# Ledger of designs, part 281: VHH binders against q9y6x5

Target 1, 379 residues: q9y6x5
Amino acid sequence: LPPKLLLVSFDGFRADYLKNYEFPHLQNFIKEGVLVEHVKNVFITKTFPNHYSIVTGLYEESHGIVANSMYDAVTKKHFSDSNDKDPFWWNEAVPIWVTNQLQENRSSAAAMWPGTDVPIHDTISSYFMNYNSSVSFEERLNNITMWLNNSNPPVTFATLYWEEPDASGHKYGPEDKENMSRVLKKIDDLIGDLVQRLKMLGLWENLNVIITSDHGMTQCSQDRLINLDSCIDHSYYTLIDLSPVAAILPKINRTEVYNKLKNCSPHMNVYLKEDIPNRFYYQHNDRIQPIILVADEGWTIVLNESSQKLGDHGYDNSLPSMHPFLAAHGPAFHKGYKHSTINIVDIYPMMCHILGLKPHPNNGTFGHTKCLLVDQWCI
Short names: E, the ipSAE of ESMFold2; O, the ipSAE of OpenDDE; V2, 0.75 times the mean of E and O plus 0.25 times the DockQ between their complexes.

## First folded at step 13 (VHH)

Design yf30 (framework vhh_8dlx_2; at its last look DockQ between E and O 0.01; V2 from the best seeds 0.00; counts 0 for: pae E 22.1 > 2, placed apart)
Fold by ESMFold2, look of step 13:
Structure yf30 (fold): chain B 379 residues (1-379), chain A 119 residues (1-119)
Amino acid sequence: as target 1 above (379 residues)
Amino acid sequence: EVQLVESGGGVVQPGRSLRLSCAASGFTVSSDWMGWVRQAPGKGLEWIGDIYSGGSTFYNPSLKSLVTISRDDSTNTLYLQMNSLRAEDTAIYYCATGKDYYSEYFDSWGKGTLVTVSS
């Protein structure tokens, strides 16, 4: 008693990188555990929303982190990568580390997973690091393993977040095989270091470890730009988020703004909020703006003639390029099993099962992950 | 002790529908689940889906568009509705049950009912 779980995310790790690059350490991890080859993430396919979906089991409209940049018209609050600490944004859901550490004789630890340095429902992770991208993977790992091995009450749920290969995917683009090979080899070495550290500390055989990601990455090009300034004057709207899903807050009648945008590019879909496709589950939250613009894969919405990114994500969640993977190892998991796909929201009820926690209402389906687990009937 | 008896199998033409029944005794919705599993000739067991005490259903993603699981609490009967049947759906279909996440798990299942899809 009680089971322990470490949840690890390597940001922007596209599922097909596993097939197209060499990962000796990750492949050994998979061989001794389980692999889900494609995880269908939530729309929009951005970092903050998908990391929160993993730990809440909820679609973005339900957990309230609907983008990396948000505006709330009632409170006049703004959310961004550099302004993410206000609990207001996070309080529409209860993430698993809060539920976990409210159990008797349990703690939670976090090394920079989005939201873990915020007091959500007045509860912050029992042990955490304030987000700082300059902190090395080794330092994050040292803190997590120290907390897993030495805490009272014991840490039973821990998270570890790393910014790669997302940062490099944006910088080089996923088609730059030479640079991406170098980056992905470094990540595989970090996975090797993770496993070695857990073995050295005596944790490896009895700790459940999930290695996953929030989204993939697609190639961008200066030949695939959508210039909003050519279609609509800035004075007609406030831009809450730009690309590849633009969030448009009209300053004039919404229908007039829509009509100015609807023929702007054949490579961009323009939705009134009520017309957003049902399959996105992206409509029923006040933080979703009255108009969204959804670029086609590989297209970039800009206000000028250039873009600084060679790779991007945030596109339609049906696109395989937006899908991450999931691998897991530990006493709860089978060995040598591969599964084709789950939904990213399914990870939450599976984690609750492993930890013996009652899940909050969520959009995940426990049955989708039963085949990964040794204590469940599966074929 | 839970007892499970499947019925409704038989020969059916491709493209048709079939409903299977599972009569259960000793089953309770408060802490138990029920589900369907099948085994095609020469193949391993394939999970179809489950229904939990709270009424939530979970399906094998490869079968989700073809099947529906439901129950009638008044008769303690579980149903599997299968639509658009194909030759590859030929199998023995089993009803199964177990305990909730937080108790010691015991797997129980019936003798199965054969479904043959042939023209």
Scores: ipSAE 0.000, ipTM 0.108, lowest interface PAE 22.1, mean pLDDT 87
Fold by OpenDDE, look of step 13:
Structure yf30 (fold): chain B 379 residues (1-379), chain A 119 residues (1-119)
Amino acid sequence: as target 1 above (379 residues)
Amino acid sequence: EVQLVESGGGVVQPGRSLRLSCAASGFTVSSDWMGWVRQAPGKGLEWIGDIYSGGSTFYNPSLKSLVTISRDDSTNTLYLQMNSLRAEDTAIYYCATGKDYYSEYFDSWGKGTLVTVSS
């Protein structure tokens, strides 16, 4: 039988939550599998870009999902969480569920993973749910496990997405121990439900399961605001994306706009597109705007309005607060093994290996995950 | 306050069918998932199946062919249709919501209704 893989994402699960809170179900999962303590995600550290990096193995400049909000100057199209269905935005890369269906006579399934309800390269997941935040985890889990168990041709790759603890992180801030304890307890219970359901169906021993996240969360404050209106009139530019990485489309001379912003705050770096640091791998795409603003950790870029978020993400991808974790269980993985760190793009070649797929060109390094796998020699 | 009240249990002969009802109050049945569990004499809780907010159903593989779960939103009632009943189906049947078939994970469940399958 072909190997099967379920990829689960809990949005905004900061890596150090594992150290600061109790997760009896997740810890049991880890005990019987593997853990990567920190996953270095891609810049910017936002939901759509990082989820697409996980399933493509590409930096954002390469797969073309460069933010949660995008603008294409040639087509005049806009991308947002409420407008993400146009294949135009996704077709610059091939996600693994498409590869899975095209390379082999196999099916893919998806429960609300970003991009899975869109035909990419004229291929859509054999089974999928349209995104609806009101649908419970249990219902998503039901559909995924039903498809894994009863589909023909068999589902060999599936994705499951959940919005917590990101939403709560934004609301309460990651440093709110009381509220976040409650939220994270619920997450752990959901993991318990997942494991139980798989055992009930007889899938647990044969299914490879990866539990990960796209980014972490940093604490924000009303005392750490950067008001752009104090530096430049908003009539001089169009705002494509705001915080903590603002994408600026000048309406006047770019140099003039840059000069007005470059000294706006000591807690914000201003880059012309060509001067964006190479380490971000965030330059070689037309969807990246002429000027970007990058706020320091915990600072919020605002206009003439106050931020309501006590937590946020999207900052420098080298910051530990932005890093998620990865745990895995199944026939492909060792038991009781912990690894310090990988890059988020490394997940793709690993998944391809597990599924027996030929990976598309990607930025991941298979060697970084070899120690997690039972069929590989750990160097 | 959330309340669940099971009904429809009784004594039935093997091979017969039975429909159980669960009247819910204090919440809307379509707003979340609901499920059925049972406990046979001297045994632990056994999960039967669930119905979720979108209407999707999920069943214990060992019982899937014998049971159907449905919901009437207008009466705020959950149903369990059981067919071809056997002696081993004798149990107290509970309506539940919140988590899984482990009692510690339930947010709410009823007092149960007894089903006895006997010739």
Scores: ipSAE 0.006, ipTM 0.269, lowest interface PAE 10.6, mean pLDDT 92
ESMFold2 (binder alone), look of step 13: mean pLDDT 80; pTM 0.805

Design yf31 (framework vhh_8dlx_2; at its last look DockQ between E and O 0.50; V2 from the best seeds 0.00; counts 0 for: pae E 9.9 > 2)
Fold by ESMFold2, look of step 13:
Structure yf31 (fold): chain B 379 residues (1-379), chain A 119 residues (1-119)
Amino acid sequence: as target 1 above (379 residues)
Amino acid sequence: EVQLVESGGGVVQPGRSLRLSCAASGFTVSSNWMAWVRQAPGKGLEWIGDIYSGGSTFYNPSLKSLVTISRDDSTNTLYLQMNSLRAEDTAIYYCATGKDYYSRGFDYWGKGTLVTVSS
């Protein structure tokens, strides 16, 4: 009887790809549902932080996943893509799948959404896949649909994560029209197959589906490098994260490190932690290092070598190139409605409403998403 | 009109592999979902798996390590690769599709091809 929700992320799907490439299947999905043309994500515009913001409704400083690479000075713990399973990092917030499955007669399922294979607050998703990038989209979808159809207690909230177009965006750059057309066509084909699979299983009419992403992608170039080694010796700091937002832990006097960096490049802003712009909501967590360096769009911070990436993300969240989209379909959503923008933190209270969950304290505003929902007045 | 013709059946020893073909006419194999289904003696129809227009494949969990569905757009042909065949895999094998891509029904069927697994 309870409403069901499937949350899908295609990593690195820049909002303007929808205007610049053909998506017959996604456009069909939107035509029967809703579109938010761009979503303002959270700073820094990286994968782990933004996926956790979607499911907690919190800014990064509040949920504690502040980057893809982190260091905690008190515990001496490190976080990275290959070292992300310690609940210590995730326990500063309660993601929606934990709240959902603690309700009577409800389960949560996950196919590789960041954090879903971690026992957060000693609670792991009822059904989940351990992260493995070699597992096909089809296998992820098969597991999700099997769990949605066959579980007791029933799965009412499910997540599905896919690494594209982020991986290809890094490899080719978003301006490589030939390769990105091929990549985005494949993603649209997967969306078509997702919809048809849900129809074949009898799920389509009664399942709410959100298709979104964590961030966009900007073009990089060998002509746009910022060489830190030309400005400061490695021995003066510990590098926690490099590009495009470098996290700098000074080994000597902080002011001396700052002074060596502040004039390093006109294409990089250097912030002492207390001077980070308030609009980033990126100050009030011990995992944010004493100095951060924020490269301008399309610039890459390097130590003493060339960059292999042709596209990147993580830049200022005001940049349109960093913004994803959101599309949704299902009983909770209007049909054929387009909305200009929401904040990524607004997705969480909307999902809680759809599922009948009491949201934890969060930074989202339910009113920003009311026009998407059939049971709400658009005022 | 839509027509499906299976081939490649026959007698095969246990533990061996076999590839079945389904030649399609009246539509392009990539324009719709397609399925493989089988019927063993004295049993009902058993779904083997599907392939969708985007190339996504889904399998009966009990068979997923033993079968692979593929297609060749240039020959308009659907394939079923079966490995490590067992006596219980003896069945008539059918390919099938719906009226259109968004249909859930098996509206068009082939005549089937018999696979017998025996020593």
Scores: ipSAE 0.005, ipTM 0.535, lowest interface PAE 9.9, mean pLDDT 91
Fold by OpenDDE, look of step 13:
Structure yf31 (fold): chain B 379 residues (1-379), chain A 119 residues (1-119)
Amino acid sequence: as target 1 above (379 residues)
Amino acid sequence: EVQLVESGGGVVQPGRSLRLSCAASGFTVSSNWMAWVRQAPGKGLEWIGDIYSGGSTFYNPSLKSLVTISRDDSTNTLYLQMNSLRAEDTAIYYCATGKDYYSRGFDYWGKGTLVTVSS
């Protein structure tokens, strides 16, 4: 039988939550599988970009999803969470579910993973749910497990996405132990439900399951605001994306805009596009705007508007608060093995290996995940 | 000792609603998979639905619109709410735990409660 893989994402699950809170179900999952304690995600550390990096193995500049909000100056198109269905935005890369269907005449399934409800390279997931945040986890899980169990051709790759603990992290802030304990308890229970359901269906022993996330969460405060209106007139630029990485499209001379912003705050770095640090791999794409502003950890860029978020993400991808974790279980993985760190782009070549797929060119390194796999020699 | 005791069955008219209870002892309902199944006269066991430790519920598609499974953690009790009952819903109803329904096996189950839908 062909190998099967279920990729699960709990949005905004910060890696150190595992150290600071109790997860009986997840810990059992890990005990019988593997754990990567920290996953270095891609810059910017936002939902759409990082989820697409997981399934393509590419940096954001390469796969073209460079933010949750984008603007293309040539076509005059806009991208947002409410406007994400145009294949134009996704076609700069080939996600793994497309590869899975095209290489071996296999089926893919998806429950709300970013990009899965869009035809990419004229291919859409064999089974998918249109994104709807109101749909329960159990309904998503029911569909995914039904497809994994009853499809012909069999579903060999599936994705499952859930919005927590990100939403709550934004609302309460990651340092709110009382509220976050409650939220994370629910997440652990959902993991328990997932495992139980798989066992009930007889899938548990043969299905490879990866549980991961796209980013972490940092604490924000009303005392740590950067007001752009104090530095530059609103009429001099168009704001494409706001915080914590602002994308600036100048309406006047770029240099003038830059000069007005460069000293706006000691807690914000201002970059011309060509001066963006190489380590971000965030330069070589036309969808990246001429100027970007990067706030320090915990600082929020605002206009004459009040921010109600007590937590946020999108900051420097080297910050531990931005890092998610990865846990996995199944025939392909060792039992009781822990690894310190990988890059988020490393997940793609690993998944391709597990599924027997030839990976597209990518930025991942298969060698970084070899120790997780039973069929590989761990150096 | 693990025990499951169903109650709430009886004779009911078509179109009426009925709530069955399953009192559990010897284990915690909220920490385990729980299921409702039924057996009509002359038929095999039929899965109605289940609830997992996290609270997620799943239902037989043929019955989903007519049934709701819930639990009370404080009383360690499982419930089955049935609405718009029909004659074909006449059966012995069981609560169960521990085994995969697909194998038609249970680690533990009650003795059942009879529901008769009759005009």
Scores: ipSAE 0.039, ipTM 0.435, lowest interface PAE 3.4, mean pLDDT 93
ESMFold2 (binder alone), look of step 13: mean pLDDT 82; pTM 0.826

Design yf32 (framework vhh_8dlx_2; at its last look DockQ between E and O 0.01; V2 from the best seeds 0.00; counts 0 for: pae E 21.4 > 2, placed apart)
Fold by OpenDDE, look of step 13:
Structure yf32 (fold): chain B 379 residues (1-379), chain A 119 residues (1-119)
Amino acid sequence: as target 1 above (379 residues)
Amino acid sequence: EVQLVESGGGVVQPGRSLRLSCAASGFTVSSNWMSWVRQAPGKGLEWIGDIYSGGSTFYNPSLKSLVTISRDDSTNTLYLQMNSLRAEDTAIYYCATGKDYYSLGFDYWGKGTLVTVSS
C-alpha cells in the first residue's frame, strides 16, 4: 500500500509555547515521534505565503503568494483572504496535493488549507472543504479521516487547517499567560481528539502525521505605533498591505515617496524593491511593490487608525517569535528524536520523499530532515 | 490513577427514561474523547456514542434518536440520557476513553452499570 501523510497546521503556534505551557497530548505525540523545535519560516511571515511555502518548498518570490494582500499592476487584480479563489495567484507554483494526484493514481484531501479550494494548474484536490471559519475542528477532522479511510483511489495526502492559536494571539497577545493558557489547552485537547480518532479508525500506526504551523506571534502595544500619515500624504501612494510589512505603490515619483518614508521611524526599515535584503528571498516577483516598509519586532504600522491587535506576525523571519515548530509521527519517522531547527521550505522535499513523489524544483534541502526519517542515514 | 465509575443503572419499565453518570478521576473529561458502550447478555460490545473535547457528539445511527451524551466540566462527569427504553436495551453500560472502533477496545473504561428494562 502506498504511504499516507496527513499535514496539520495550527495557525500562529509559536515554537516556544512548547516550553512555556503544558501539552500532555502533543507531548505524547512527540514522545512517540519526532520534534523540530524551531522552523524558520519565509519572509514575510504571514499565513497564505507560509502555508504555500510548506506545500511547494518555495520562497515567496518563487511561488507568487507574497502576502495576504496583493495587487497585480498588469491585470489590476487584487488578492485578499476574502478574494483568494482566482487561480491566477496560485499558478506560479505546483502544490504537493496537485503533484500527488498527477504523478500517481492517488487522491488528495483538504480541510481548509490555503489554496486547496482553488483549481491550480486545472487540478483541484479530489476532496476538499470550502473555507469556513465557523466549521468546527471536529467536523474537519471527521471529513479528513473519512476520506483517508474510505476513498478510491485512496487518499494518500491530506491537509487539515485550524485558525488557533493565531486568532487568540492577535486578540490577547502572546504574553497574556492566562488567556493563552486556556487557548493552548484547547489546542492540545484537539490534538488529543485527532490522535484518538486515528486510533479508532486503525490509522494511527500506518499514517504519517505532521503537526506544524506557519508562524509565531509577537507582542504588540499601543505604545509602539508607526503612523505613516505623519511622514507622507496618503494621496501620494496606494497601500497594498499594511503591517508589519507595508507594501507601497507610489502615485508620484518613487524616489520622492521613498525620501518621505526613509526616516519616518527609527523602528522601521524602508526598502526600494531592488534593495530588499537578499536573505529574505523577497525581490524577484512582480507582485512585490516598488517600496516595502518593515517594522521592527512588536511595532505596528498604522494610518490614522489605531490597531486593536495585541499580537501580530509578519516580521523578519529570523526572529524566534516568528518561528513555529514541527512534530511528526508515523512509520516514516523515528521515535523520541528531537531536532533543533529546519527551514520551512525543507518540509516539501521530505513530504515528497515520504509519499514517493518526484518533487518539483524547490528551495528546500532534503538533507536537513534526513535525521527525522527511519529510512535515511543521519549524519 | 485513571478511574471511571458508572452509576444510575437499575430496573426500569419499557418506555421510561434513564440517565447514567460516569464520574472520572485522574484525568479531565473535557480534555478527552469520551465514549459510551454497552454489552447485552450473550452479545458483544456495542458502541453508543462519543463526545469530543470540543463538545461535539457522535452517535450510533441505530440509537441516535434515543440517546444524548453530555458532560459537566465542573464535576468532571459524563452523562448518557436514554429515552423510550426497550427490552433490547438491557445491558451493562460502560463509559470509556481511547476507543478503538474496530475492536471496541479502550485505553480506560469503568466497571459498568447494569440497566434492565422489564415490564
Scores: ipSAE 0.026, ipTM 0.300, lowest interface PAE 4.7, mean pLDDT 92
Fold by ESMFold2, look of step 13:
Structure yf32 (fold): chain B 379 residues (1-379), chain A 119 residues (1-119)
Amino acid sequence: as target 1 above (379 residues)
Amino acid sequence: EVQLVESGGGVVQPGRSLRLSCAASGFTVSSNWMSWVRQAPGKGLEWIGDIYSGGSTFYNPSLKSLVTISRDDSTNTLYLQMNSLRAEDTAIYYCATGKDYYSLGFDYWGKGTLVTVSS
């Protein structure tokens, strides 16, 4: 019986939603498995970077997906959520589904995890769905479970990605209890459907399942805007990414651009690349621009226009509002164990251990997660 | 007042061995997890391995055959033995730990010790 692992992400699932809302299905999942109450993610706390950190165990500066929007000045290449298929962007790391397919005679399956429809190092997931947000959770789940049950060589690693509660968190904000209760109840129902489907197919007892997320969500407001146009003319720089971490490529002397921005708002930190705090691990990649602007929690950087977002993420990764959770169930995991915190980069070496894979070099620490696992000494 | 002090770095010829030390104060090495991490010029941090309170060690698989982590509880020191050194092993080597066993990451770091592998 080769060990199997299903990695599930519900985008934008803030850790304290577990304490502030009711999740009968997720709580049953946790009760029979493990919970990590807070996962400290990587800076910038954005979707593409953090999903790639989960599957590579690397900080953003090391895996090269440093934001949802990037520009490479030498090649003139652009990366965005609508232009993400060029392997150039992804090839600075080797994600776990590639390692799984190449180290042993195994297959990998993917339902829309970032990067799984890209040929990274000339290797694409053995079974995958091209990204399409219109595909229902049910169809994603049905494809994943079909591949887990019916593939030769067997699928031993599978991923499943869902866009909520991130989309609704942006629209309503995490403090909108009425709308977020409805959204989160729907997500709990999807978790119930997932567990029921696995039970019906005979997978539940022998499949390891991780349910996690990439980041949280913080409340924004029309009263908390930082208008860049009031501080600097557009002609002085190229804007690579806007909010809440702006990426600024100067068109004139960098010091002059910095000086125009440094006192723009008391609610924004302005960093020259070499001055970015070391704790961010966000400096040593050419895709990180010479100047970044980091808004305070709940503040939005805009270009002379209003923002319709009532929730956002991407802020300092020390903020509890940016932290997701991790829950897991399966033969590799203890039953009824709760753990306070891990780093998001720690998930990768844990997954490699569960699967018996030889991990690539990474920033994770296996020891941070070993108390979750039945086969490890903990105390 | 937690402090970590690395030593034993220097210039080493390719193919040789080197042992690094990490002297700890303000806590007991055997009551927490300890790590070695390195950073080559212009690169991100690379985890080398951990040692846990019970003495179990875990290594970056790409380095496992090249390194050994040990400790001396009587001197409260952590060691990194490196063998068959290559030019690619040139880096600043850090020892690190968290505030307690359950810490998310590395709250305490040494200053690092430079290892240069060259002829």
Scores: ipSAE 0.000, ipTM 0.115, lowest interface PAE 21.4, mean pLDDT 89
ESMFold2 (binder alone), look of step 13: mean pLDDT 80; pTM 0.809

